# Ledger of designs, part 13: VHH binders against Sulfurtransferase TUM1 (TUM1)

Target 1, 304 residues: Sulfurtransferase TUM1 (TUM1), of Saccharomyces cerevisiae (q08686)
Amino acid sequence: MPLFDLISPKAFVKLVASEKVHRIVPVDATWYLPSWKLDNKVDFLTKPRIPNSIFFDIDAISDKKSPYPHMFPTKKVFDDAMSNLGVQKDDILVVYDRVGNFSSPRCAWTLGVMGHPKVYLLNNFNQYREFKYPLDSSKVAAFSPYPKSHYESSESFQDKEIVDYEEMFQLVKSGELAKKFNAFDARSLGRFEGTEPEPRSDIPSGHIPGTQPLPYGSLLDPETKTYPEAGEAIHATLEKALKDFHCTLDPSKPTICSCGTGVSGVIIKTALELAGVPNVRLYDGSWTEWVLKSGPEWIAENRD
Key: E = the ipSAE of ESMFold2; O = the ipSAE of OpenDDE; V2 = 0.75 times the mean of E and O plus 0.25 times the DockQ between their complexes.

## First folded at step 6 (VHH; framework vhh_6fv0_2)

Design b3R (from g5 with S53R)
Fold by ESMFold2-Fast, scan of step 6:
Structure b3R (fold): chain B 304 residues (1-304), chain A 120 residues (1-120)
Amino acid sequence: as target 1 above (304 residues)
Amino acid sequence: QVQLQESGGGLVQPGGSLRLSCAASGFTFSDYWMYWVRQAPEKGLEWVSTISRGGDYTYYKDSVKGRFTVSRDNAKNTLYLQMNSLKPEDAAQYYCAAGFEDYWQLSEYRGQGTQVTVSS
């Protein structure tokens, strides 16, 4: 079960026109891989956005004590950020990103884990633009459309949704990850196999022993990067991706998703949940934490 | 200055073959994933194929899989698309693009295009 709902561009526009009681707050959660050499904050300020959007900075809204990139935020960091952005608990949040379902699932998931009552993931912003729905094309030095609020999160789902390093390491060391779990890695096949470099130059490529490669684009439409509709369409997409990447999925086993730093892992987590897969968690530290904390004996290569 | 220059398009009968080429200059070709995208009259851009930096990973639009083959020669800074068993639905302006990973929507550079026409 995702902690948020998907919403099409057309349904979003209808919601904005019909909602009379609660504010609808679009959330630009764009984040780019370091190797892409793009700037998400500059893009938010200078490129067209959905009117009245706030910018959710995944790198800033993170655990300040962790040395790893954008680890799941503490309650205080999250609440302070939501308050500074002017978010109220009664707001309907609609999350999007400029890549098309790359980082926005991570943001929607974070909001849901922290207990925000109504969260949508826009499926997706690229289609919204293609359909010529309303955009704010202003270029600004700073953009803050809402006055500061007082936001208090519930943090009800963190323990249910997140696998930490200690649990992951014990599962790998015992061999139980491969035997008792469906473990998927959302990075590209080349990064998983060790033949393509990681976006960070100090990180070797390869994979966590016991994981299977299920690249983040494989569960999305290859042209639009939208999620297929729940039911027959998502099931057909999942079956094709499992076959194409030689993966197995046993519904009787719990599932763990991972990626480079815990962002794109939520893409496949969301698709699996839409397809009805139960008990799907995210290894938040993902590949980057794994290699920095583990020795080289815990790095696998090729497709085992 | 970055340049992508497509060639090899033309008129072919249904069932025929064409080989498209894209000559790249002004950037480090081997650092980029490459794409073929197309646009038919009165239609939007459609993704056709993707190839990784070293050529080890290739991806195709379902309707062209088994008929089209993408390849690259990094020593010559050239991308290719071998098109076999061409159908009228393949008629379009074909563009070469450079970008990152399997997300062709993040294409940084795009060429001028080469026209493919399929008629009997």
Scores: ipSAE 0.402, ipTM 0.720, lowest interface PAE 3.5, mean pLDDT 89

Design b4S (from g5 with G54S)
Fold by ESMFold2-Fast, scan of step 6:
Structure b4S (fold): chain B 304 residues (1-304), chain A 120 residues (1-120)
Amino acid sequence: as target 1 above (304 residues)
Amino acid sequence: QVQLQESGGGLVQPGGSLRLSCAASGFTFSDYWMYWVRQAPEKGLEWVSTISSSGDYTYYKDSVKGRFTVSRDNAKNTLYLQMNSLKPEDAAQYYCAAGFEDYWQLSEYRGQGTQVTVSS
């Protein structure tokens, strides 16, 4: 069950011109790593956006009871946020981010997991700009293009899509993560190996025992940060990345993706699914929850 | 105020070598990933190489692998690109840029550039 589909900038522009029944709502889901010292809300309000975009704040649309960053939202938090943004269940949502393909996969995945019927991931906003497609360049103090709606999510694929801490810890403790799963970490190789710092100064680097490093940029085109097309292109990209980072992928095993806080893990999850890998789930809490909850004895620094 | 200044470009014959430098000031150089990007006439920006903040991790465009080497000296706030076995396709204006991880597209600190010409 695909939760969302990729759409090229050209296909998106064609869709906007031809769609006469459903409202098309572009979604700016830009999120930046803390070390980047950039402001996603300021950028949404002051930098060019696709016309009529809403801003999906991954940090705000999260589990309010969790101490960990942007954990998967409750139904109430999600429904309230969609209602306040003016989203309707019959809208076609087209998700993008200003980095290219960094945080927008997380947003598209969240929308799909919550059962929104038609979700696209724009592949990608940087190409949309390069092709000179229409932008809204206004600088505003606040932006609310749609009146408040009454959004009610009816389905949730959370149980099928998300690995929680309890499941992850048992898999690591038993040794089954390494034996029965393909477990990938989307962080940069230095963070995985423990030789370069995490973007959050209070979090140590290293990795969850049993995981393999598959950096998020390795499954995207290195220049454009687009996903390669389904079929030969994505298969060639995946084989190259596995070789370059000395990873193995057994398609008969289920797959778990992770990263720093559950955002970039969706980048590699999406590419693996595009390549036809089945049963790919996200460890939502990822590295940040792991180290804060498990303690230093559960930090690996060498290939295990 | 961020400043990046590229140098070391010039005219070389195919098979020749050049060493580009980028002098950085106005920010904590050791906190930033650095990039080399190039632009040939009538073409868009093309990513060439990336180096992590520590200098321990390097990445290259496939067509330059084995020929180009990126390095940095954090004590001197300087980025380098050693270019060997230069080909006509490498002729371009070369820019350095500062940014974050493997996302050179986020770079807002591109320098003035240095011209590399490969002919005859």
Scores: ipSAE 0.521, ipTM 0.778, lowest interface PAE 2.7, mean pLDDT 90

Design b6G (from g5 with D56G)
Fold by ESMFold2-Fast, scan of step 6:
Formats: C-alpha cells, structure tokens, sequence
Structure b6G (fold): chain B 304 residues (1-304), chain A 120 residues (1-120)
C-alpha cells in the first residue's frame, strides 16, 4: 500500500468541516522543470493557495551533501524543515501542486517515507479550483501561517522505498533488471529514446538499460490530470498505457520506477500502487544520477 | 511579444474534413510542445492533441484518434490539425497552445481560436 492516501477535493472540504481534533495543514509542493521558466516560490506567494498552506520546497528539502538535484533528504534536513514550517506530528497533511499531479506525489511520498502518520495527496488542485472551493488569493512578500514547531521524525521507510545507485547499477550490469523486475521510466518517449533533449543541457537523453517507457501523463486522466479511481478505472488506464507504450508488467516481479530526477517517477509509482502492484520502489537518483555516475556504455537509445 | 493565430475553421457537414493552422511568433517555436484544445458551447476547455517539440511524438484524445492528425513545420513556425470524418460532437472553438511535455494545462500562449461548426 502507498504511504499516503488520495483524497478528492469534495472529501477534503468535508474533512476540513468535520475534523475537530487535528489541525489540517495543506502543503503546496509545486515544483517546475527548469525549462518551463516558472517560479514555484513566486507562485506560492502571489497565486491563489488553499487557505493556511505551507510551501514545501522540494529542491531545498533535500540531501545537502549530494551533487544531484533534490535527492531524498536526511533526517536532520527534513526535521529542521518541518520544524521551521511549523508542522506537528499529529497534523493531517494534505499535499497538492499547481500542475495537478506532478510534484505533489513526490512530497506526499517523502512525508510518508519519513513516517508522518496522516498524509493525503489531493487528487487534484486543478479540480479543487474548478469546483470553486475556498482559496486564499492574497499576494504577500512572505507567508508563514504557523509558529515554529519541534518536529522529530521517529521512523523511516527509506530501505523499503528507495533504490540507490549501487543497487541499480548491479541490477543493470547483471542483466537482472530486465529479467527480474518491472522497470519503468516516467520521462517522455522522446527523452527515453534519445531523440529529444533533456531539460538539463549537460546530460544526454536515452535510458537505463532494462527500463520501459511509461510517461507520467499516461497513468493520469488526460484532461484533469487526476488519478483514476481504484478498481476498474485505474486498471483500464494502466492496461491502455502499457499497450500504447509497448510495455509489459508482471505483478509477480518487483517494480522500480525512475524519471529525470526522482520527482515524476512517483507519479507512476502511485498509479501502479493504486492498481494493486506490490513492491514498487523509486530509483531516487533516476536518469540524472545515472548518466553523471555511469559511462556512455550504460546509456541505451531506442527501444530495440 | 508572443502570439498564436489560429485559422482554417468553418462549417462542414458530418463526415467532412477541415485543416486548421496555427501561426506562432514571438518565441522559439521549436523549443515548445504544442497542443490543440477545444471548447464547445457551455462546456469546459478540453484537450484534443499534443505534438512534441521535434514533431516525432503525437498524442490524441481517444474520441478523435484515427480521425485527426496533428503535425508541425518548425521552419515556418506553424502547427496543423487535419480533421477527417468530422462529427457533430467535434463542433467547438479550437485553440492552439504552447507548453512543455504533456502538461497542456500549463500553457501560457493560447491563441484567439478558430470556430468549427458541424451541421447539415
């Protein structure tokens, strides 16, 4: 099961109206690809937000010693960030992003991996806005709705959720990734095949040998970017995506998801888990770490 | 100054064809994924088709797949939508939009649109 639950906009509004014991803290976890030339901090401060939202900066809440973008944070970095944002362990956190379901799954997953007890992923903010639910439209220079807290995470599911470079390299080198795993890459097909550039100019496109392309949008509703409901809807969506991208999925095998830098890989990880796929992990470093650590002999292009 | 100019709409009978064009200016067209989106009277904006920046990858709304073909000419900064076997439910104002990847919802550069009417 995933470390967080999906919540619809209607169910979220109902939860806010009915919850009498725990503080509900909406979390804007918007993150944009650098090529989009958008500013997530400026948007949090100047665009409508769910009232009393905090801003979870995926780039800042990361491993400070890693040269790779937004790698999974250390306990100290995470705890310090949660404390500075005023989060308490008994808060109900409801994560969203302004794209819909792009970066918010990564944030919800991070919170769950660090052991936060009650985490929801809003499915999704664009629908919340369309349904005209309450927004704070103020434009501010700084926004900090909660006083500093003393957050201390007490458990971590990193070992169960994250594939590191060393494990990934051994699986590729041995040929076991292709033989014993379902390995999916959430990047666009052109980036996977090496025919379109990566958002970062210093890295080539292509893919990790043994991975299959399953672009992140293929498992979401194409209009709303919402996750289909669990059961028949998500199964139909997954079956169509596997067929459209010529992928295979063997549910008896463990699954590894990847993408460019570990953000959009959580989109497909979440959809697979909703469809009942067990043992789904994220290769956190994803394509960026792979190409910077591995030689060109470990870059595949095309599918065949 | 960013500008998108749609053209090619009109009135056709069911089963007819139209070719829409979108002329782009004010940005580096070849860097952007392009989209066709439409809005029928009293309906929300709905996605129709996507084409990657290089033109090698195309995606379609299920209801138009096999009937519509999106293409682009990066040398002319022009996007196209060939619409065949038109149905009454295809009647809408058609817009082109520029953005990144398959997230047409982030599109900053929507044009004024061109009207497609299907009746007889």
Amino acid sequence: as target 1 above (304 residues)
Amino acid sequence: QVQLQESGGGLVQPGGSLRLSCAASGFTFSDYWMYWVRQAPEKGLEWVSTISSGGGYTYYKDSVKGRFTVSRDNAKNTLYLQMNSLKPEDAAQYYCAAGFEDYWQLSEYRGQGTQVTVSS
Scores: ipSAE 0.490, ipTM 0.758, lowest interface PAE 2.8, mean pLDDT 90

Design b6S (from g5 with D56S)
Fold by ESMFold2-Fast, scan of step 6:
Structure b6S (fold): chain B 304 residues (1-304), chain A 120 residues (1-120)
Amino acid sequence: as target 1 above (304 residues)
Amino acid sequence: QVQLQESGGGLVQPGGSLRLSCAASGFTFSDYWMYWVRQAPEKGLEWVSTISSGGSYTYYKDSVKGRFTVSRDNAKNTLYLQMNSLKPEDAAQYYCAAGFEDYWQLSEYRGQGTQVTVSS
């Protein structure tokens, strides 16, 4: 089961109306690819948000010692950030992003991996806006309306959820990644095949040997970018995506998801878990760490 | 700043064909994924098709697959949509949009679009 649950806009509005015991804190986890030339901080401060939202900065809440973008945060960085945003452990956190389902799955997953007890992923903010549910359209000066708290995470599921570079390199080098794992890359097919460029100009395109392309949009509704409902809908979506991208999935094998920098890989991880695929982990460093650490002999192009 | 100008719409009978064009200016066209989206009277914006920046990868709404073909000419900064076997439900204002990857919702719409009417 995933470390968080999906919630529809209608169910979220009902939860806000009915919840009398716990504080509900919406979390804007909007993050944009650098090439999109958009500013997530300015957007949080100046554009309509769900009332009482905090802003979760994926780039800032990261491993400060890593040279790679937004690597999974240390306990200290995470706890300090949650405390500064005023989050309490008994809060119900409802994560969203302005793209729909892009960076919010990464935030929801991070919160769940760090052991936050009640986490929902809003499916999705664009539908919430279209249905005319309440928004705070005021301009704000801070990333949180809440006073500083003392948040202390007590559980971590990192070992269960994250594949590090050393494990990934040994799986590729031995050939076991292709033989014993379902390994999926959430980047677009052109980036995977090496025929279209990466968003970062210093990074070549191509893929990790043994991975299969499963672009992040392929497991979402193409128009609304929502996750299909659990059961028949998500199974049909997964079957179609696997066929369209010529991928295989053996549920008896463990699964590893990757992407450019560990954000969009959580989109497909969530969909696979919703479809009942067990033992799904994220290669957090993803393509960026792989190419910078492994060298050009470990870059595959086209289809394997 | 992105500027887009659509053309090629018109009135056509069911089963007919139209070719839409979108002339792009004000940005490096070859760096952007391009989209066709449409809006029928009293309906929201509906995604129709996506084409990657290099033109090698195309995606379609299920209801238009096999009937519509998206293409682009990066040397001419122009996007196309060839529409065959048009149905009454294809009648809409058609817009082109520029963005990144398959998130057409992040695109910016600058043009007035081009009207497609399908009637007997």
Scores: ipSAE 0.476, ipTM 0.752, lowest interface PAE 3.1, mean pLDDT 90

Design c10F (from g5 with L106F; at its last look DockQ between E and O 0.74; V2 from the best seeds 0.00; counts 0 for: pae E 5.5 > 2)
Fold by ESMFold2, look of step 7:
Structure c10F (fold): chain B 304 residues (1-304), chain A 120 residues (1-120)
Amino acid sequence: as target 1 above (304 residues)
Amino acid sequence: QVQLQESGGGLVQPGGSLRLSCAASGFTFSDYWMYWVRQAPEKGLEWVSTISSGGDYTYYKDSVKGRFTVSRDNAKNTLYLQMNSLKPEDAAQYYCAAGFEDYWQFSEYRGQGTQVTVSS
């Protein structure tokens, strides 16, 4: 029961041409770093999109009661959002983003965790455009071309997919994170080591004690931002990244991924799962929640 | 005033070498990821190489991998590109660029460029 699968642009176009029973709904899940000064909502409305796309707003579809960004949404928030977008349970969802496997893995994962039956991650929209596959270049005023539906998520895999702050803190405090887990941080090495600033000025850099650096870019093609599509190619990519960053991966241990706010951590979680790594969870609150709740005495630097 | 100033371009024969430099001022160089990008006549901007802010992580376009080496000296605020075994298709205006994180397309600063010409 996989949460989502990769689909190449070619396979996606073939699926669109051959699927006769279920509606295929492309999902633009674009999210931009604040420093990029881009507007994902404006881009959805005004720039070319895959025909019949809806817009999944990662900022809005989050836990409304949390002070931290991008925390996993409640069932009500999720169901209301999917209903407003007109999504039906039997829709085949194909998730993409305008950056290239940046925020779309988080969206695909969210859909799968909330039990949507058929979810694909497009690998990727940049290649889709490069190959000149069909686009809708019209300007629109709505984030969905579909009428509202009545969406009710049927199950949640949160307990199997998410590590919360309390669990993470106990693992760090006890020393068990370092000893019993493969723990990876998807942020850039400089932010991990404490030698580069965080994007938010009120957040110091550094890392959660017991984590290893695995910057998300190391698991994607540096030019196209695609995951390797052949199974052996993803294994080779992972092994090179582990070597380059002097990281270990013990297949007998469970794995936890983190990042800045729980978005890019899914990039590496996806790559690890494609490579066959079992039992991979996301620390959803990630660095931002960690440092703000734990304080400076729980910040590691360099390779500590 | 932010400035990126490229130098080291010139005319070289196929198989030759050049070393490009990019001197940075007006910002904290060590906080930025740096990129080399190039533009051949009547072509779009093409990514060549990336180096992380600390210098530990480098990426190359496949066609230059093994021939080009990106490096940085954060004490001197300088980015370098060693180009060996140059080919006619490497001829272009070369720019250094600075940004935040991995995606070169969103770079915040770009220099004026230095010309590399490969001709027999």
Scores: ipSAE 0.098, ipTM 0.548, lowest interface PAE 5.5, mean pLDDT 90
Fold by OpenDDE, look of step 7:
Structure c10F (fold): chain B 304 residues (1-304), chain A 120 residues (1-120)
Amino acid sequence: as target 1 above (304 residues)
Amino acid sequence: QVQLQESGGGLVQPGGSLRLSCAASGFTFSDYWMYWVRQAPEKGLEWVSTISSGGDYTYYKDSVKGRFTVSRDNAKNTLYLQMNSLKPEDAAQYYCAAGFEDYWQFSEYRGQGTQVTVSS
């Protein structure tokens, strides 16, 4: 069962207009690749945003004790962040990013894993702007317009949603990953095959043995970066992607998604879930952790 | 220094064809997704086509599907756009762009563009 629901811009606008009980809080979870030389914080503060938005920093709201980026935050880090942003448990959170289903899925997933009751993923901010729905163009000095709250997560689905390195490694080592799981990598095909470099120059490209390539872009609209909203459409998209990349998905097997650092893996995880694929988990550390913790014998190239 | 230089634009009649080229230099061309985008007068920048780093797969705007073909020669550091059956609505300044990820709006590099005019 998905931890969040997809919501179209149109439906979101209707929700804002009709919801009378719960506070609707848009969550800007914009994250940029370093190579883009953009600043997501500055953009939040200075560029048009959905009214009443808060800023969710996936870099800051992570396990900072981990040497790997974008690792799932501790309860304390998460609760403190949510409290500082003034989030309440009964808030309806609607997550978006300025790129378009890039980092927002990760944020929505994080919120869901931490047990926030009602989370939506806006599909997506690009379309929201295209349709000229309301934006706040004011300059702000804070990442939230709300007073600080006392947010406390009461439930965690980490065990259900996350595969850690030890589990992943054992699956690979034993040969059970490919045998018993659908394992997909959201990174580019070139990175997967080892023909393109990683964003980090200090680690090689390649892939985890037993995984299959499922580049996240293949599951999104190439223009708008939206998910297909219709179940049949997303299923067709998935089937096409699987075919194009010569991959297989056994619906009787659980599925594990990964990527570089755990961000885009959630993009494909979301698509799979939307397509009705059950039991989808994320290898959070993904390729970065794998490479840094595993020996060269555990790095596959091309297609295995 | 990074450079993307578009060429091949011009004036054609409806139904005509053009072949755009984009010469890249100053960066590892084969590591980048390449995009064609265009901007018509008084319109915003719009996506036209995407090609993966290795050219393994391509995407097209619906309105150009079946008419436009994107390709690349990584050995020559060149991106191409074959435009057939051109329509007046295809008239625009065409730009090539390069990005590490499949997000055309957030390309790291973009050229100066080449003008495509479609008129009878």
Scores: ipSAE 0.585, ipTM 0.830, lowest interface PAE 0.8, mean pLDDT 94
Fold by ESMFold2-Fast, scan of step 6:
Structure c10F (fold): chain B 304 residues (1-304), chain A 120 residues (1-120)
Amino acid sequence: as target 1 above (304 residues)
Amino acid sequence: QVQLQESGGGLVQPGGSLRLSCAASGFTFSDYWMYWVRQAPEKGLEWVSTISSGGDYTYYKDSVKGRFTVSRDNAKNTLYLQMNSLKPEDAAQYYCAAGFEDYWQFSEYRGQGTQVTVSS
């Protein structure tokens, strides 16, 4: 049961030309790593965007009660944000980001988990620009060109899609995570092993016991940052990545993905689902929540 | 001050080899991902290779796979690109760049480059 589908730049342009019933709303879900020292809001307002785009701020559209960054939003926060952006339930949403495939999978996943019916992930905006497809180069003053709407989400797949801290801690403490799950960490191998610093200076590097490193870049084309096509291409990419990082994937076990803060974990989740891996969930709090809540005895720094 | 200084470029015949070096100073080299990017006349910057901070993650542009090898020596604050079986299409100004993660286009630092010419 896919929550969203991938769409190529060419297929997106054809969809825009042929769709006569539903409004197509491109969604700029750009989020930048803090170390890149870039401003996603300024870039949406001042840089070329796909015409008629809205800006989806994953930091603003988040759980306001949580101290951890961009945690999955409540229904009220999500519905208010969609209403303010002018989104309607029958809109076809096409999510992209200016990095390529970085934060846009998280946004597409969030929209799908909240039950939005028609969601695509553009694969990807960098290729869209390279192919010289239409851009709006005007400067804008608002995050949406649409009048406010009355969006109300009707169903949620949170329980099916998200692993919370309590479940994750019990799986680690019991040893069941390593025994009964495929658990993957989308961060770089150095961050996983504790030899490369985390983007946040207050967070130590290392990994959740029982997880395996599957860096998000290993499942994307290294030059274009696109997902390989479904079928032989994604299967070959996944097989190579598992081999290169000495990981195992047991198809009889459920899968949990994690990363630093729940963003890049969706990159590998999407690739695994594209490759036909069933029962893939995201540990939303990921490494940041883990280290802040669990204490140093639950930080691993070496591979098993 | 932060500096990336490339060297090792020059004129080589088709099929020849060159080894580029990039000497880094003014920042903690071992914390940064490093990239090789190139620019040929009338072309934009083109990504060539990526290496993670610890050297455990390396990726290459398809056209250079099997011919180029990126490596780094964190004790010497130096990045390398071994270029074998050079083709006329490889002629370009080669730059090293420093940043975070597998996204060279958001590099914080970039050198002034070293010229590679492939001709008789």
Scores: ipSAE 0.653, ipTM 0.842, lowest interface PAE 2.0, mean pLDDT 92
ESMFold2 (binder alone), look of step 7: mean pLDDT 84; pTM 0.865

